# Ledger of designs, part 9: VHH binders against FAS1 domain-containing protein YDR262W

Target 1, 246 residues: FAS1 domain-containing protein YDR262W, of Saccharomyces cerevisiae (q12331)
Amino acid sequence: KNVVNLITFKDSNGKLHKRLAPEEIPPRLHNSQVNSYPLGYKGMRDFSRPAVNLDDILGTQQRKQQEFLAELSPLSLESKLSLVNEVQIFASYVRNDVETYNKVSDPNEDLIIIAPTNRAVSQLTLKPWQFPNNIDKLESDGATEKELDTAIQENISKFVRSHIVVYNDDKNSYKKVSPGCTLLQSIDFTESKKSDSETGGDILLKKEGEVYYVASSRDEKFHAVESIENGSNGVILMVDFTLVGP

## First folded at step 17 (VHH)

Design j5 (from m2 with L108M)
Fold by ESMFold2, look of step 19:
Formats: sequence, structure tokens, C-alpha cells
Structure j5 (fold): chain B 246 residues (1-246), chain A 121 residues (1-121)
Amino acid sequence: as target 1 above (246 residues)
Amino acid sequence: QLQLVESGGGLVQPGGSLRLSCAASGFTFDDYAMAWVRQPHGKGLEYIATISGSGDSTYYRDSVKGRFTISRDNAKNTLYLQMNSLKPEDTAMYYCAVDKRYWHRSPMDHKGQGTQVTVSS
């Protein structure tokens, strides 16, 4: 009988939760997207079922493990983001936004990071530091270096925060739109809300068969997720487009 | 080996027009936004126009907006700048560049050799 030290905590709504103590072996991250039938079996409920469960995308479900056998757990999203070569430009922007970087590094968060590839950023007419504040105009109008640095930081932070979703047990954090399609709120959307009763969102997530798709809610142009990287505190969805642009 | 070759510069009177071309090779052209950058003699570099990798979006500095048009032909790996209503202050060396300004203070190290444009009476 193996007994693992669990701590009980209350969330902001008073609900009780249990987790491993900080010094215990972390739970192993697993992927629940794997077909439970081996190849060659005919399942009646495989990918034909609409799947809108965020847990499948986040890979946050835990499995029991014995505390006497140490094993490497999957790296945090901060670590994973730093190692994925195809998104290093976006990763550098995340590191530049201290508030967002703290969330990406926080083992108690559950995040969906929609990470644009280096190509997605490289092809933009204006780079994330140049919009929505017009830096060229600020310079020509005689802005100080402090004013420019502030405007640039706001631009980068808005870009980064438009690509990251904090999954909370808040009913207003997501909304099923149709079978297999869920509306999500980026950090930027949440911070920009005019009314706390607003239940909208700025990101659409869809699954068709074996492929996930992402769109901005403004244009509803879906792009396939090119790869999924699971981390201890969430998931990275790599995409070849940006959710916001000039 | 990345190469950018500008052409089409020359001497023109105020109010005249020129069309610049830039032949690109050694990289996947449509993966990158492209820019025209100019440098008046003895002065710093100035980005005046950019175009997205697909060509579907453009940006112009106010000093050239309405007079200059950036375009690209991804099948020919070629970038263009149509310059109309030229003014003496447009006199500069003009460079074609891959827009890798991911940060405000990013150095420009992917430009061609340039083509001189001189606007004088």
C-alpha cells in the first residue's frame, strides 16, 4: 500500500481539491487522445464522436504512480516552449511579458498556448512590437524613449496574451458553440471585457477526426494545428498563423 | 546563400516616376515579409514600405503613402516598388530587405547592395 502525501486546498469558489505536496513526485502527464482499440479493431465510438472536452486537449488528467519509483515527469510549458525550435520567436515574446511568463511557469495553472510558428510571424507585414500602437507615428511625433518602450511593451503583451488561454473552473471561460466547436477566451480577451456578464470569446477550437483546428472568432477561418506538445501545466498547439495581426 | 539584387534606380526630375525591382534567391521567398529601405546620404536607414509574405497586406510610412506602391511576384521571387510624384527628399540609396525586425532594435543584416535614386532639377 503506497500512501502519497496529498494536500487539500480551496479554490476561490470554496471548492476543495487535492494535489501532491510540492516535494512529491509530480503526476505523469498522459495523452487521452489515443484510440483505446489497437489497430485492426473496429470501435463503435472512435473519432466519430464530437469531442469538446478541454481535458483531452490539455492532457491534464493524472494517473496514479508509486512514490518509491522516481521517474521524469513531462516538462512545464515554460520549458517546452523554450525547446520547440519552430516557435522560438513567439517564445521570446512570452519571456518579455513578465505577467504572462509567470503564468506559463506556474505549476498550478492549466494553459492552452496557441503558438504561432516562426514562419507565421516572419510573414507578417508588421511585427508584434509594431501594432496596434503605431510605433513609426510615435517616433515621428517626437515620443520619448520611455513612451516608445511603453507602447512597444503594450504591443508585445497584447500579442502574447491573445494567444494564451487560462483554463479555470469558471463557467464563463469557455462556451460550446456547436457540435465539436468550443469558444475560448484568451488572456487579452478576459482583460479587455467591458462587462463581467459577457460570455463571448475570441478563439474557436474545433476537432474533426484526428485533427484540431483553431480560428479567430472574428473571421472564423480555421487553421489546422500542426503539432501538439503536452506539458505539466497545459498544452501547446502549434499553428502557422497568428490570431491577431496588423 | 541569401541574395537580394536591386535595380531600376536612376536620375529623375521632381514629379517623375521610377520602378524598382529586387531579385531574391537562396531562401523561401513567400515565408517572409519584404521591405524597401532607403538611406539618404549621410543619414540612417529608413523603412518606407513592407509587404506580407503572401502579398495580401502592405504598410507604408506616412512620407511615401499614396505616392509609392510595394508589390511582389512570388512565382518570380521578385519585389517591386513603384515610385510616383518623386520629390528631392526621396533622393537616397534604396535597398530591398527581408523584414526580420522581430524586435525594435533588431539590426538589419539581410539587405541587397542597393540602387541609387536621385531626384533633382
Scores: ipSAE 0.786, ipTM 0.915, lowest interface PAE 0.7, mean pLDDT 78
Fold by ESMFold2, last read:
Structure j5 (fold): chain B 246 residues (1-246), chain A 121 residues (1-121)
Amino acid sequence: as target 1 above (246 residues)
Amino acid sequence: QLQLVESGGGLVQPGGSLRLSCAASGFTFDDYAMAWVRQPHGKGLEYIATISGSGDSTYYRDSVKGRFTISRDNAKNTLYLQMNSLKPEDTAMYYCAVDKRYWHRSPMDHKGQGTQVTVSS
């Protein structure tokens, strides 16, 4: 019943590596169904839904381009992540978190992915699998292989989910702080909230001139977005820093 | 060609100090976190200290915390390890490494030749 899968990734030197995937991957549901779509393709996006528009979430005067942006973005964010060489380490972490990967692949989601570059990850003193659970201490304390794999998966998932925002009809989760500056909730922030689910956020997005900037709400240190990739179910903002670290 | 050259090892008495250096070349040094890794005789490799690409963040294994200090000089492409209050159990071959452990149990394929540290009376 458990299938052992290998995860392949390319390091910053271009070398391919394989790792065991310790989690179970549940079977895909509704594959090969053709009754829901004229062409028999699962996952067709509803083209009546407008594409994610950064100027709309910032409150600028670009709302009337939504239809046009949907026509320009035929590939999903899952496909776009696979193509952007500068973020392949992060993309590999996304594929490892099955719940998040399912959202990235879902044509009925609208996401903002703040994707750290390979450099942003490579320069971290601890890599995403090492924090916030202290893996070195768990090993020295005699944790089982299962306990280690669980803690590592939690670390990777938290890192990935701290960099992805679900942009849906629930506008109550987004707060415009000032003209051109909006507070957003990552998936991780949303999953961590309990009693007061309608307030706060962990990510700031702003536009100054023609440049977009991103910061953690904790330090408000803004970094310029290096590039923007538009996909059918959202956008990828490439940044040279990580929103969470050791 | 990536190259890491360690130096500064030697024989020292318990309680003594040593300063290790690592000269790096063939890659963009400040793009990567760097690490010191040691191998006691007959044992596996142990990452003991790591420093971020900018040098702003450090991490230490509990066994060396408070006694060892990792630092880097990005203008000289050089990594350092100041080792104080040395103990016999610190005896090992010490390697400088580029920290490319993006996954648990990633191969260690970016290290130097090592420098021996021996702590004995």
Scores: ipSAE 0.777, ipTM 0.915, lowest interface PAE 0.7, mean pLDDT 81
Fold by ESMFold2 at other seeds, fold request of step 20:
Structure j5 (fold): chain B 246 residues (1-246), chain A 121 residues (1-121)
Amino acid sequence: as target 1 above (246 residues)
Amino acid sequence: QLQLVESGGGLVQPGGSLRLSCAASGFTFDDYAMAWVRQPHGKGLEYIATISGSGDSTYYRDSVKGRFTISRDNAKNTLYLQMNSLKPEDTAMYYCAVDKRYWHRSPMDHKGQGTQVTVSS
């Protein structure tokens, strides 16, 4: 759905602003302590669909990994993002992009989310709402509030969509470069292609030993995946960097 | 508890230089980008420079680019602003801030008390 909750706040200069409401309810990681029903009862996932398997995507195979494929986490990636405290800034950006949020919540999607940690975002000299559209310049040039909101939304959506891969067997969503190294296409890469025939990708996924690594294809600087969260409709790879930046 | 203490302000002639310091405590300093923010008398806050948590990347407003240099020493939890070629329009209260602007125009509640810089002939 495309309904979002906005709040109004006054900055230190006395100006009024709007932003996506912070997560105000307690995290559901305490569900066993509180009698509640699970949120997000969505449509049923087709039981015949296998879980996303990183070793299949990479062309690596282990007996341990094959046994893992037999189990599917009951929580959606939307639920997992809401519960992982280390990625709450990124999760808030995902909720602000209606199209992406719908995919993250959809039990019939299969996603790979490269989720930057709060630390990775906090490190940036410009935050995801400030680039690639130069918001400071738009403000100084007298852009209307609507023009600013549009440019900011484009910035946030591009940031979010640069970190999410939709796996589809019927589309060229990835290309194995070598055993243990695969080139992936983010949603943003797919939407930005000049033609459907364009090949390549913007994300590299690599496995060395038991550790997974991610890099932007632009610089090929690999960062270790700090943790993996499995959900009913894909996986979250937590990383200490952002795939796009100022 | 988070604390930011600015120092190094004062009165200088146009064309002069000053070096501001900010002592930080009560949080993991190198996890965050840091900013210098100034407020001319009777006017709003202006973010003039930011530096990444590692110190490897910086960003400057056009009004100070080439004249001011932001830096940090993560071992000492200290942020610096080297101000050269100072102009009367640089006269302002200068604040050190943790850059938590994750959304457009988020409040910057994590700033110090400020240090006054006055550029006058």
Scores: ipSAE 0.715, ipTM 0.890, lowest interface PAE 0.8, mean pLDDT 81
Fold by ESMFold2 at other seeds, last read:
Structure j5 (fold): chain B 246 residues (1-246), chain A 121 residues (1-121)
Amino acid sequence: as target 1 above (246 residues)
Amino acid sequence: QLQLVESGGGLVQPGGSLRLSCAASGFTFDDYAMAWVRQPHGKGLEYIATISGSGDSTYYRDSVKGRFTISRDNAKNTLYLQMNSLKPEDTAMYYCAVDKRYWHRSPMDHKGQGTQVTVSS
């Protein structure tokens, strides 16, 4: 029998969080020169919430009698992004978009991050800070440094938010189009639509056999997911392309 | 280890044409977008054209669009710039660069000595 003691706390914004009870925290830091609790009092995920499951999102069969070990993903997606060498350029863009970074760090979010590899970003003719706002033109037109920084931040935010899906069960983040194929809405898609009556999405996710594929809904050119990282608040799907480009 | 060697510059009259080449070595060429960068004498560096790692997409600064054509041959690790309808303001040292501008103020990585293009009568 395995039981994990959790304690609940409310942050300064009124959002509820859970953390490991002090007795559940490994004693490693106890021998250090630091007089603080190990792991700190970071926001901890509510372990009663089920982990994001791609087969549920896709409507594909899974073996329901088989138990999945959610405790194998103790790190947030923020931590996982920082550790995956192949996506460090994208991870740095995520850190620059404060609003999205807060979601990626929030243990009570459920996210799907479609993370382009360093190679995918390196191949772009314009890097994510250069589009869709035309930074070259703004510089030529005499934009101030503040105006440039604002336009660049908008570009980076839009790129980051086009690659992240907030998953939830009230059906505003996905629409199953067939068994094994689901249309998803990125954060950018959701924030850009004028009305909740607008339907559709900008990302296709499908499973064929045991392999997952991702495409932009605009071109429907599917790319195989190269790896999957499970975190406490969602999953990272590593891909060798970008969902938006110049 | 990374080496970029530009060639094909020279003196040309206004309205003339030149073709620049850049031989690349020491890195996986087709993993990266490549760029041509120019520096007029006494002035800063200017990215004028970029091409995706696959070669399928290009971008041009408005001052050269329609006159210059960037291309690459990934089998030969070579980048090209076809320059037509040359103007005196195109006079500059031309460099080949790996486009690693992941941030607005990223340091530029250009390994070549450059090739001088001079447009005058």
Scores: ipSAE 0.739, ipTM 0.900, lowest interface PAE 0.8, mean pLDDT 81
Fold by ESMFold2 at other seeds, look of step 17:
Structure j5 (fold): chain B 246 residues (1-246), chain A 121 residues (1-121)
Amino acid sequence: as target 1 above (246 residues)
Amino acid sequence: QLQLVESGGGLVQPGGSLRLSCAASGFTFDDYAMAWVRQPHGKGLEYIATISGSGDSTYYRDSVKGRFTISRDNAKNTLYLQMNSLKPEDTAMYYCAVDKRYWHRSPMDHKGQGTQVTVSS
């Protein structure tokens, strides 16, 4: 007979709930195509690794619903980015940065993607390919087409990497400032720091009530997260602003 | 249907001033940065000024900075270019455009018909 083993757990409020036993939960991304490889289950995520949980990162009481949704999210962040219509401009920039795109596709990564909406990008007086390298000035100075393409790619990569956090359990990627407020390091912050002795971060994540907020650490102007998409290797926080701009 | 209509061009002497207007319709105007683009006869297009969707930020090419001012009135869906200290080199067809240059060399397919500015004695 098809009897599924359930175990009891307590949430942070002490209420009892039931879930599938860990051994009853199928491997993420499990399908028959994976079994056609010589080793089988190639590219599978280790299910013993916990899902990224924003309330753990913030040190706040987590919602039971959010914990359940993370366990039921078999799609990678790469797949999720491809499906969210409101962030397709940003998603295209991610695909332009091969190193970052590989991370977004990697089941062994844990990422927080702060994805600006199409509107957030469309409102910018300069688009991400135009800064911080001044492309107009490079053209007027006689830069070759190859030099321009390199500078443009650097601009786009820096923009993308300023919006993505690699989360690790060893706490290299964040510092809890207080309950409900955490300082995060984007990929760009990590790559740009002058020495390993530099600490801090460039992104603030805050929760007030049931709403999450994001700010640049430079201006501390918090914006509400418009929506949250859970994936197998992290979360996407949709925002109507950009963390870096002209 | 997206529509951009430029006006305010004309013949002016060097050192003179003109104010261009662009009436926009068929899209959510304040969702987009807007640009003024010029094309001298027989030459390529040049983006000379851009303004953010809110109007809070502007950018100018060096050749016009200090002489031209871009502005917008989001309540009227209208974009403006105030041109002062005009030079013969400013002679061109002027277009307003929705700035959708999300990639380098994106085509400009959201522009008006243009308004001619001619600076000569």
Scores: ipSAE 0.752, ipTM 0.907, lowest interface PAE 0.8, mean pLDDT 81

Design j5 (from m2 with L108M)
Fold by ESMFold2, last read:
Structure j5 (fold): chain B 246 residues (1-246), chain A 121 residues (1-121)
Amino acid sequence: as target 1 above (246 residues)
Amino acid sequence: QLQLVESGGGLVQPGGSLRLSCAASGFTFDDYAMAWVRQPHGKGLEYIATISGSGDSTYYRDSVKGRFTISRDNAKNTLYLQMNSLKPEDTAMYYCAVDKRYWHRSPMDHKGQGTQVTVSS
């Protein structure tokens, strides 16, 4: 009996690999060392801590139902990603980025995940492992397998982190630009910014009526959020496009 | 039933042109990026061009950039490759493929039977 099931798969070169089963939650490696994780508290969420609220972020009508649903959803965003069939390609990328995977399962985080659908990823001329590091060129230049794997992991991590916002009321992670429109910072944006004084963002969130819209700040091409999944440590906004691409 | 049928190959002299076509059926064509893949005799497969599901974006491998043009007609479920300034090293079997390479070592599935392109005098 384990809380982690591993499945084995064979890649196109015949090499065997193992990954977490799509619906499993990994156990802590050293359960007896809970006291040795002062930075990573994963036991429970303080019920006095407010849930992520899109209306607060947008400066619009407060949505009491959304706060209530977050309290009624005991599942973390990690669990929710495992259950939403329409985003399983993106979910698989999240599972392979250890830092992000830890955040989505951490009850002390508050996240907004803008999750591209399987169709959104299938549309791309280059898949997330192929950019921004040019994997084709690295292969043609004779890069070692280790160098390729590192560049690919960097590509996947950057793609995943461009779609996730760490939010907290006392963090400088967003700026309301007008009623119903807010500029957000993805994890990738915050990791790439030159200083903490830089307060711009890479993601726009907008509400028109009862429908939410998301755009990259670069092109401001808004796309409707197709569904919202509430979890214990944030929300998932499902979209039929990617915020970054080739 | 998913099917991809390539056509338009043949024998061409260096500097010549060919236009390849791929008829697609059995799936929602515009949901997927499509690719042209070639295999020179005795060598591995090489993805040379891809096009987004809508047709708005393209990508080319350096060896064909500027000489080859990928396009699609979603109303006809057809993928095209315009090949100009052909060289002997372009000699290969050319395949149409649904680009499902979500991981680096994803299996090569969902490609057609191929059409031979031979560039020689």
Scores: ipSAE 0.726, ipTM 0.890, lowest interface PAE 0.8, mean pLDDT 82

